# Designs tried in a protein design chat: VH-VL binders against b7kms5. Part 36

Target 1, 80 residues: b7kms5
Amino acid sequence: DTFETVRNTIRIESEVDESLRQLCHEERITKETWLEAAYLYLCEKPEELAQVIQLAQERLSQRKAIADYKRAKTMQERFL

## First folded at step 19 (VH-VL)

Design w_3
Fold by OpenDDE, fold request of step 20:
Structure w_3 (fold): chain C 80 residues (1-80), chain A 125 residues (1-125), chain B 107 residues (1-107)
Amino acid sequence: as target 1 above (80 residues)
Amino acid sequence: QVQLQESGPGLVKPSETLSLTCTVSGDSVSSYYWTWIRQPPGKGLEWIGEIYYSGSSYYNPSLKSRATISVDTSKNQFSLKLSSVTAADTAVYYCARDYTLDEPSEDFTIYFDYWGQGTLVTVSS
Amino acid sequence: AIQMTQSPSSLSASVGDRVTITCRASQGIRNDLGWYQQKPGKAPKLLIYAASDLQEGVPSRFAGRGSGTDFTLTISSLQPEDFATYYCQQFYNYPFTFGQGTKVEIK
């Protein structure tokens, strides 16, 4: 197949990143092709997809909380 | 499909208070910062201020004495009040979602990703 | 307040041209810089955040570079829909401030 790619900047939690990196190394794949394959697989698995979405929402909520805490602290310091 | 929409009077008399409301749909006002930006006709953009859903706010020093931003979580709205307006306050006023993205270590980044269509407020007698 | 200075204030270009807009901050702002596109009668549209990250849905012909005080927005091949005014904005410190804008006009 021929296809165009889109460049994305991805930020991954460090422990997940390390684990994923190790898996990709062992299986001789890349994080990018892993993400593509995982998504395509889930597209055919509605129940699993729903579970992943829920997990992703929870993780996003946690990230938002962390980010907002950092912001509140840092911006207060910068504004002084 | 997050959407923001400004509402309020398009005409305000000098010395009166400009009042605008931003109605948010497709997402909750909770857990975000929200911001107001304005743009005088034919000119650039000016940041007015921001508010966190919990009530913490920061304002542009140029407008701090006159600007008040508030959040109404029950209505999924946030509002802007600008007192003692003059002709200089004539502008298109935008509301926007102010997103904080987590970055590695202690870092973070900010950007305004969703904007309202803007509403023109003219200050005139 | 941190001053953001864009260059140029306006430019004329043709479809297919490579266009580069610069933004300079009066002090270091790390990578806390965003780029917006604004068309007449419309709200600004976020193009780039964190100086170089492409906002979702934005064509890859847009690219942001830089850190510290000097930043650039590049359109590799100008398209008809790209004629607009572009603004940079710093998010490093309050008050958040914008560049004065760069109007990209058709030659």
Scores: ipSAE 0.807, ipTM 0.938, lowest interface PAE 0.5, mean pLDDT 96
Fold by OpenDDE, look of step 19:
Structure w_3 (fold): chain C 80 residues (1-80), chain A 125 residues (1-125), chain B 107 residues (1-107)
Amino acid sequence: as target 1 above (80 residues)
Amino acid sequence: QVQLQESGPGLVKPSETLSLTCTVSGDSVSSYYWTWIRQPPGKGLEWIGEIYYSGSSYYNPSLKSRATISVDTSKNQFSLKLSSVTAADTAVYYCARDYTLDEPSEDFTIYFDYWGQGTLVTVSS
Amino acid sequence: AIQMTQSPSSLSASVGDRVTITCRASQGIRNDLGWYQQKPGKAPKLLIYAASDLQEGVPSRFAGRGSGTDFTLTISSLQPEDFATYYCQQFYNYPFTFGQGTKVEIK
């Protein structure tokens, strides 16, 4: 059983990243294998998957609002 | 899947107003910036301007006096108007999604991830 | 406006070659730099954003490096479908500006 990997750049909220890092350290796993395992687990749990997707959508909405605010403020300062 | 498609007249007379519309599908125009870019035949790319769905906009100073970008959330579209056109405005016009992403090192980053196929607009009498 | 200068304007290469394109900004733009690939009659396609992040679906043979004023796009092993024109673009300040392009032609 062999597999290829794909390198991805991910950006994680700092508090979530720290908590996840601590968990992975205690359980002797990596964030990468945690993400793989979590997704595979959820693929067999349609209701749980739907809940995670909804939560992810809410978090994305919040990120977008923050990013757009930062952009508007910063770009205005740079341009003016 | 996000898709953008430009539409409008392919021929415009000098001194008239170029008018194009970009129809977005697969995503809402809300919560994004939207941009217009053009490319004269055989030449490079020029950023025209951008608009946020709330109406805030920035334009290339080279075109600011003539360019107007608007957004219609009800139709999931945004548009470009370029007044007083000349032969120099002949180009392929692209619309694109302008994405803002949180970036740890720089607070945020920007890129154009989805583009329309482009539409040629020729200015000729 | 910030000027973006690409080098070279054109180059000839063979399949399997390592290709490097350079982009220089007239002032510091941090990592606010994108790379696009454009084929004749097609819209530009995003390859790299934030100077070094690979866009989803883009082959790993493409790599972006650099920060500040000097940036590079590298194709580790040129494939037939990679013959195209490549553009860099800065997103640091208005107006957003592009490099003049680099045409990668078959030798």
Scores: ipSAE 0.674, ipTM 0.913, lowest interface PAE 0.7, mean pLDDT 95
Fold by ESMFold2, fold request of step 20:
Structure w_3 (fold): chain C 80 residues (1-80), chain A 125 residues (1-125), chain B 107 residues (1-107)
Amino acid sequence: as target 1 above (80 residues)
Amino acid sequence: QVQLQESGPGLVKPSETLSLTCTVSGDSVSSYYWTWIRQPPGKGLEWIGEIYYSGSSYYNPSLKSRATISVDTSKNQFSLKLSSVTAADTAVYYCARDYTLDEPSEDFTIYFDYWGQGTLVTVSS
Amino acid sequence: AIQMTQSPSSLSASVGDRVTITCRASQGIRNDLGWYQQKPGKAPKLLIYAASDLQEGVPSRFAGRGSGTDFTLTISSLQPEDFATYYCQQFYNYPFTFGQGTKVEIK
């Protein structure tokens, strides 16, 4: 019913993950409860939510470019 | 959000060139790798090739000499041309987004997450 | 090219059954393997990437395992909507090859 959980896999930049782990440890919460709380908080704050979405789009673009660079380099080596 | 749609002639005569276009909506063709896959009726899937939006391309060796993939950034499209077709080229043709997922260190993962609905191309006299 | 061999080629099972499909690569491909589901008349749908990671929106009854050359897709409790053909595909090296497919029929 309500409060049932699902398992998900996510990938987070290592330095951000370390900072988040330290925060969660200090505050005696879990990473998943932090994510839930942050999302629920932002749902009621349209301007803050929009700024978070814009930052997320920028980070996604940067990560995509890095991934494509790694792919091009590696696949050229493997294909030859 | 992201949608892909194949278009082109459903019937092509032997020895002619098969031409297909994939129209991308909800994202920029200038952002990803793009791929073509085909499936002969009742058979399995065959990867045709891929292109990075900047022009780098790789093809299945069985089709390299006949297949060309290109990108048109002004129309937000990418295309497949397959020359000198025979009945063996009869298939459903799919376009797909070819996503590169970042991984730790120097690693990455590849997957095809968005596909067009597919278009049947029949090669017949 | 790296050959991907699936087993079995087809199977029939009842709703609620656990089914396992295997995929074997002709050489080591690390975890560079995806699983796709194709229902009749539709395009393939990504289920699993990186051998074991579930794509968003895919039910948790699907699980991928393996590395190197031997991989499995397991459906822990088969549902009527799981009637489909399943393909593995390697992304280790060009050309990116698919397995021949496994057709799953619901009794």
Scores: ipSAE 0.594, ipTM 0.865, lowest interface PAE 1.0, mean pLDDT 91
Fold by ESMFold2, look of step 19:
Structure w_3 (fold): chain C 80 residues (1-80), chain A 125 residues (1-125), chain B 107 residues (1-107)
Amino acid sequence: as target 1 above (80 residues)
Amino acid sequence: QVQLQESGPGLVKPSETLSLTCTVSGDSVSSYYWTWIRQPPGKGLEWIGEIYYSGSSYYNPSLKSRATISVDTSKNQFSLKLSSVTAADTAVYYCARDYTLDEPSEDFTIYFDYWGQGTLVTVSS
Amino acid sequence: AIQMTQSPSSLSASVGDRVTITCRASQGIRNDLGWYQQKPGKAPKLLIYAASDLQEGVPSRFAGRGSGTDFTLTISSLQPEDFATYYCQQFYNYPFTFGQGTKVEIK
């Protein structure tokens, strides 16, 4: 049987995306296969996974602050 | 696990104030927008309003400024007060997390991803 | 306020059917639209955000399309757990309004 896929959308900071795109091009892989491989690898490495989770939490906090700022600015302009 | 739970009186007399509290567990009330939504029995959904955890709030004009939403960060809660209620205010009341997702440029997306179970408030003498 | 009009108001369908629900905004809302599923006695559940993006854990048989004023939710092969009421909701401007709902019933 084949692996069933799910289509979804992610948002990546432009500099990170550019670097990842270059890596995937050089290695002749896709972003989605890289993501799958990275996750499967980290599942076997609890200490490394914990460090990735910590970094992800920090980046999530930064993205939420930016999103809240944009929302407040835009909705004030539209609502007024 | 993020969980929201509404609490408050299930019966309110006409002309009085209904008061509901949403208790947030598994996450911080200080990290998001929060919203109240209601649904009269057998009918559709009506957005009541939202609050940003720092105190800014916006309300549906249909409620004629009768609604007030507030946040209590010490208890990790947010609340709804709806004054001068009538039978038309009988509904299931939901609280929800109001998530703001960052988008490219100056854009963003809003969605309500976690909801309480809902609590029925009946307005009757 | 921006009015959201859904059609049909209700439909009857069988397991395996393809169903399509439409949502029309009274003015342009770009892609600032979400779809929610509600089962009797339960709170709504987010399915689609930003008009077409699938929420985590939502099966790929759900698809959202559209921008501007005309939007659709399609279920490519209806499953027993999909019998519910579906709501669209805009978040372009206050107040954030919902459509009146579309009830999907078993035939």
Scores: ipSAE 0.611, ipTM 0.868, lowest interface PAE 0.9, mean pLDDT 91
Fold by ESMFold2, fold request of step 20:
Parts: structure tokens; C-alpha cells; sequence
Structure w_3 (fold): chain C 80 residues (1-80), chain A 125 residues (1-125), chain B 107 residues (1-107)
């Protein structure tokens, strides 16, 4: 409610980031305002929010698997 | 919410085996690394070792192969056994989730994001 | 093993002060470094990962810098809740090692 901002770092898949950057540029908005608007919009739409959450869970699971594979490979080589 | 809770005897006799269990709630023990860390009273933190839920494990060589970490996916738990303990093993023992964050290219980041409250284990006769 | 050396081992400061804690690795660890805060009787809490990335929910007055062997944690304006012990920790190679800790006390 205070309209105060918080600075955070996020990591986005490069192809998704490129697409989002182009959208924001074309619509003359920023990634931060897009993120805020998308969240606020979905907060009032429980079924749509649930679909977004399901997709986010799928992407998180895939990212964990990829990250764990990279870790196992790198740490075996680096440690041994 | 994800919670970790250490449990086990608070007093262990010298030369015996210290045995602790970490119970994970609010998430599955599967698909993560899990770590044990200890802190002697008034001193710093020491990494004991880690295990990937599928069984691959790594340990601090300073413990001279006395440490064993295992996972029980059916109970959603992981555990630590430390053999042949001495007074030097008196410490607060923490369990933690050992998260691997995906990074660009072939890179990744590791951090310990959820910790148990810690349990003091005293080695004394 | 990679040794992590923190400096200073302790410091006294007042609310509002800027404090800086250093952490030095015995060999290059790229940016594979985290900072943890620990209050008495509590588990450590992650503040910063990957040397400079702020963990969710951590106040922006905390900042991490560095790469290679030399790292710093800075608190730009010390608050009452920031009096704690701070640890750096490397995840570049096994065994993962922590610094000895830096105790930040009220003056």
C-alpha cells in the first residue's frame, strides 16, 4: 500500500526472457510493472492462478532436475 | 510450509555412535540434496556431509569416514550416524535442505535455504 | 580443503553505522560463496548466495561483493536486529567450508 519498491534478483530462462523483453519494449512497459500487473490480475482469478501455479511447478521440477545433473557432473569432476 | 526437525538422543557416551534423524514436512525428501552441519558450543559451523535423495553422498574428510548419511523416502526423513564419538563431537547438529539453483549455461548455485532448529548432542560418560 | 578466513573476528558498532565484513578464500572459488546470519540459540539464516544475490525477504541494506578470493558483506545502516554472527561459506568444492564467523555487537 505504500507503493515502496523492493530490489530482488531473479533468473529467467533465456528464451522466455527474450520474449518478455520484446513484449515489454513493444508495449512501452517494464518487466517489473508487467510482473506486478500479472500477479494482481491473477489474484482475483483463482482458476487461472491455479493454472499458472501448475505450469510454474512443472518448470521448477524441470529446472531442479537440470540443476542437479549439472551439480553432480561438475562436483564429481572438480572433487575427483 | 517446509519444516525440518532434528531428533535423537541428546547424550551419547564416548566411543559409541551418535544417531540423528531429520524429519521433513511440507515437502518431499525426494529431488533434493540434504546436509548435516554442526556447531560446537561457542564455536563456528562445520559441514558434515550431504546426500542426494537417490543415495549419492559426500562427507567432510575431517570426520575420518566416521559419518554416514542416509535417506528414508518412505518416512520422508534423512539421518546421520557418527561413529566412535569423543568430547570433540559435542555440538549443536543442524539438518538443512541443500538447494541447487539452475544457472545459465552449465552453471548452478548451491545454498542451504531451510534449516532445522538444531539439537544439542553432548558426548559424556 | 578451501580455507575461508573472515575479518574481523568481532566488531562493535552503533545502530545506523555502515559495517563491512571480509571473507578470503585460500584459492579461487569464482562467485560460489554464500553469507549466513546467526543469532544466539537460532539456526543460521541465508542472506546472500552466489556472492552478491540477495535472498528473498532479506533487507536491501545487506549487500555482497566479490569474486575469486576476496569477498565482502556490507550492512549500509545497521539496525537493532542485525546484531548477530555472520558466516561466509563456499560451495565451490568439497568439503564445503565456512569462515570462522564475525560477531557484530552493539557498542
Amino acid sequence: as target 1 above (80 residues)
Amino acid sequence: QVQLQESGPGLVKPSETLSLTCTVSGDSVSSYYWTWIRQPPGKGLEWIGEIYYSGSSYYNPSLKSRATISVDTSKNQFSLKLSSVTAADTAVYYCARDYTLDEPSEDFTIYFDYWGQGTLVTVSS
Amino acid sequence: AIQMTQSPSSLSASVGDRVTITCRASQGIRNDLGWYQQKPGKAPKLLIYAASDLQEGVPSRFAGRGSGTDFTLTISSLQPEDFATYYCQQFYNYPFTFGQGTKVEIK
Scores: ipSAE 0.605, ipTM 0.866, lowest interface PAE 0.9, mean pLDDT 91
Fold by OpenDDE, fold request of step 20:
Structure w_3 (fold): chain C 80 residues (1-80), chain A 125 residues (1-125), chain B 107 residues (1-107)
Amino acid sequence: as target 1 above (80 residues)
Amino acid sequence: QVQLQESGPGLVKPSETLSLTCTVSGDSVSSYYWTWIRQPPGKGLEWIGEIYYSGSSYYNPSLKSRATISVDTSKNQFSLKLSSVTAADTAVYYCARDYTLDEPSEDFTIYFDYWGQGTLVTVSS
Amino acid sequence: AIQMTQSPSSLSASVGDRVTITCRASQGIRNDLGWYQQKPGKAPKLLIYAASDLQEGVPSRFAGRGSGTDFTLTISSLQPEDFATYYCQQFYNYPFTFGQGTKVEIK
């Protein structure tokens, strides 16, 4: 059996990215296989999955707030 | 899943005010920008304006004097009013989610990822 | 306002063909460019954002390239469902503006 893969472009918070990169290096795995494995593991752990989803939602909310702040400031400057 | 749906009269008389509402489901109107775009029959797309859920808005200069966008967080809706309409305002009107993405190289970027199906508004006597 | 000029306005192609559409901005817009696909009677569908990032669920045969003033959308192998009109849009400054569109028709 073979796997078909899909290319994804992801943006990760710099501190998390660095930490994850170090872990992957130490364990001789890739970020891709880490994401796959983590997801599959969580699929078998409904309570843990729910917790991760909640955390992800909170992180997204924070990321959006920061991005929108940048937008408001920059676009105002560009428009004037 | 995020869904947007435009609603309002499909026929408006010249000099009257076009009024449309976009109902959002599957996500809160809070924490996003929301936008209106229109497309005259057989023609290209024109950006009308945007509004942040907090009330800040920007408009296309071509329509600024006539366009007003508002948001109602309690109803999870945002609306468009276009005054003093003429035949030139006949178009399919789309509402869309206006997303701001954090971008490492340029701080942020913007795109419209979810669109309503559009509603035709005809200006005619 | 920033003007977006697409080329060509229309083209004819066959299934399996490689199709390239270009979009030129009247001034530098960095990577603040999106590509949409629109079929008759339907709303535009986002294909590419940030000039080169593929929107979720969009087939990998679609690719966006470019930065500054010159951008391209490429369909590596045209499929039957790809016959449509394509638009670029800049998000660098108000007002946001679209290209005039490129209609991809069956040969």
Scores: ipSAE 0.803, ipTM 0.938, lowest interface PAE 0.5, mean pLDDT 96

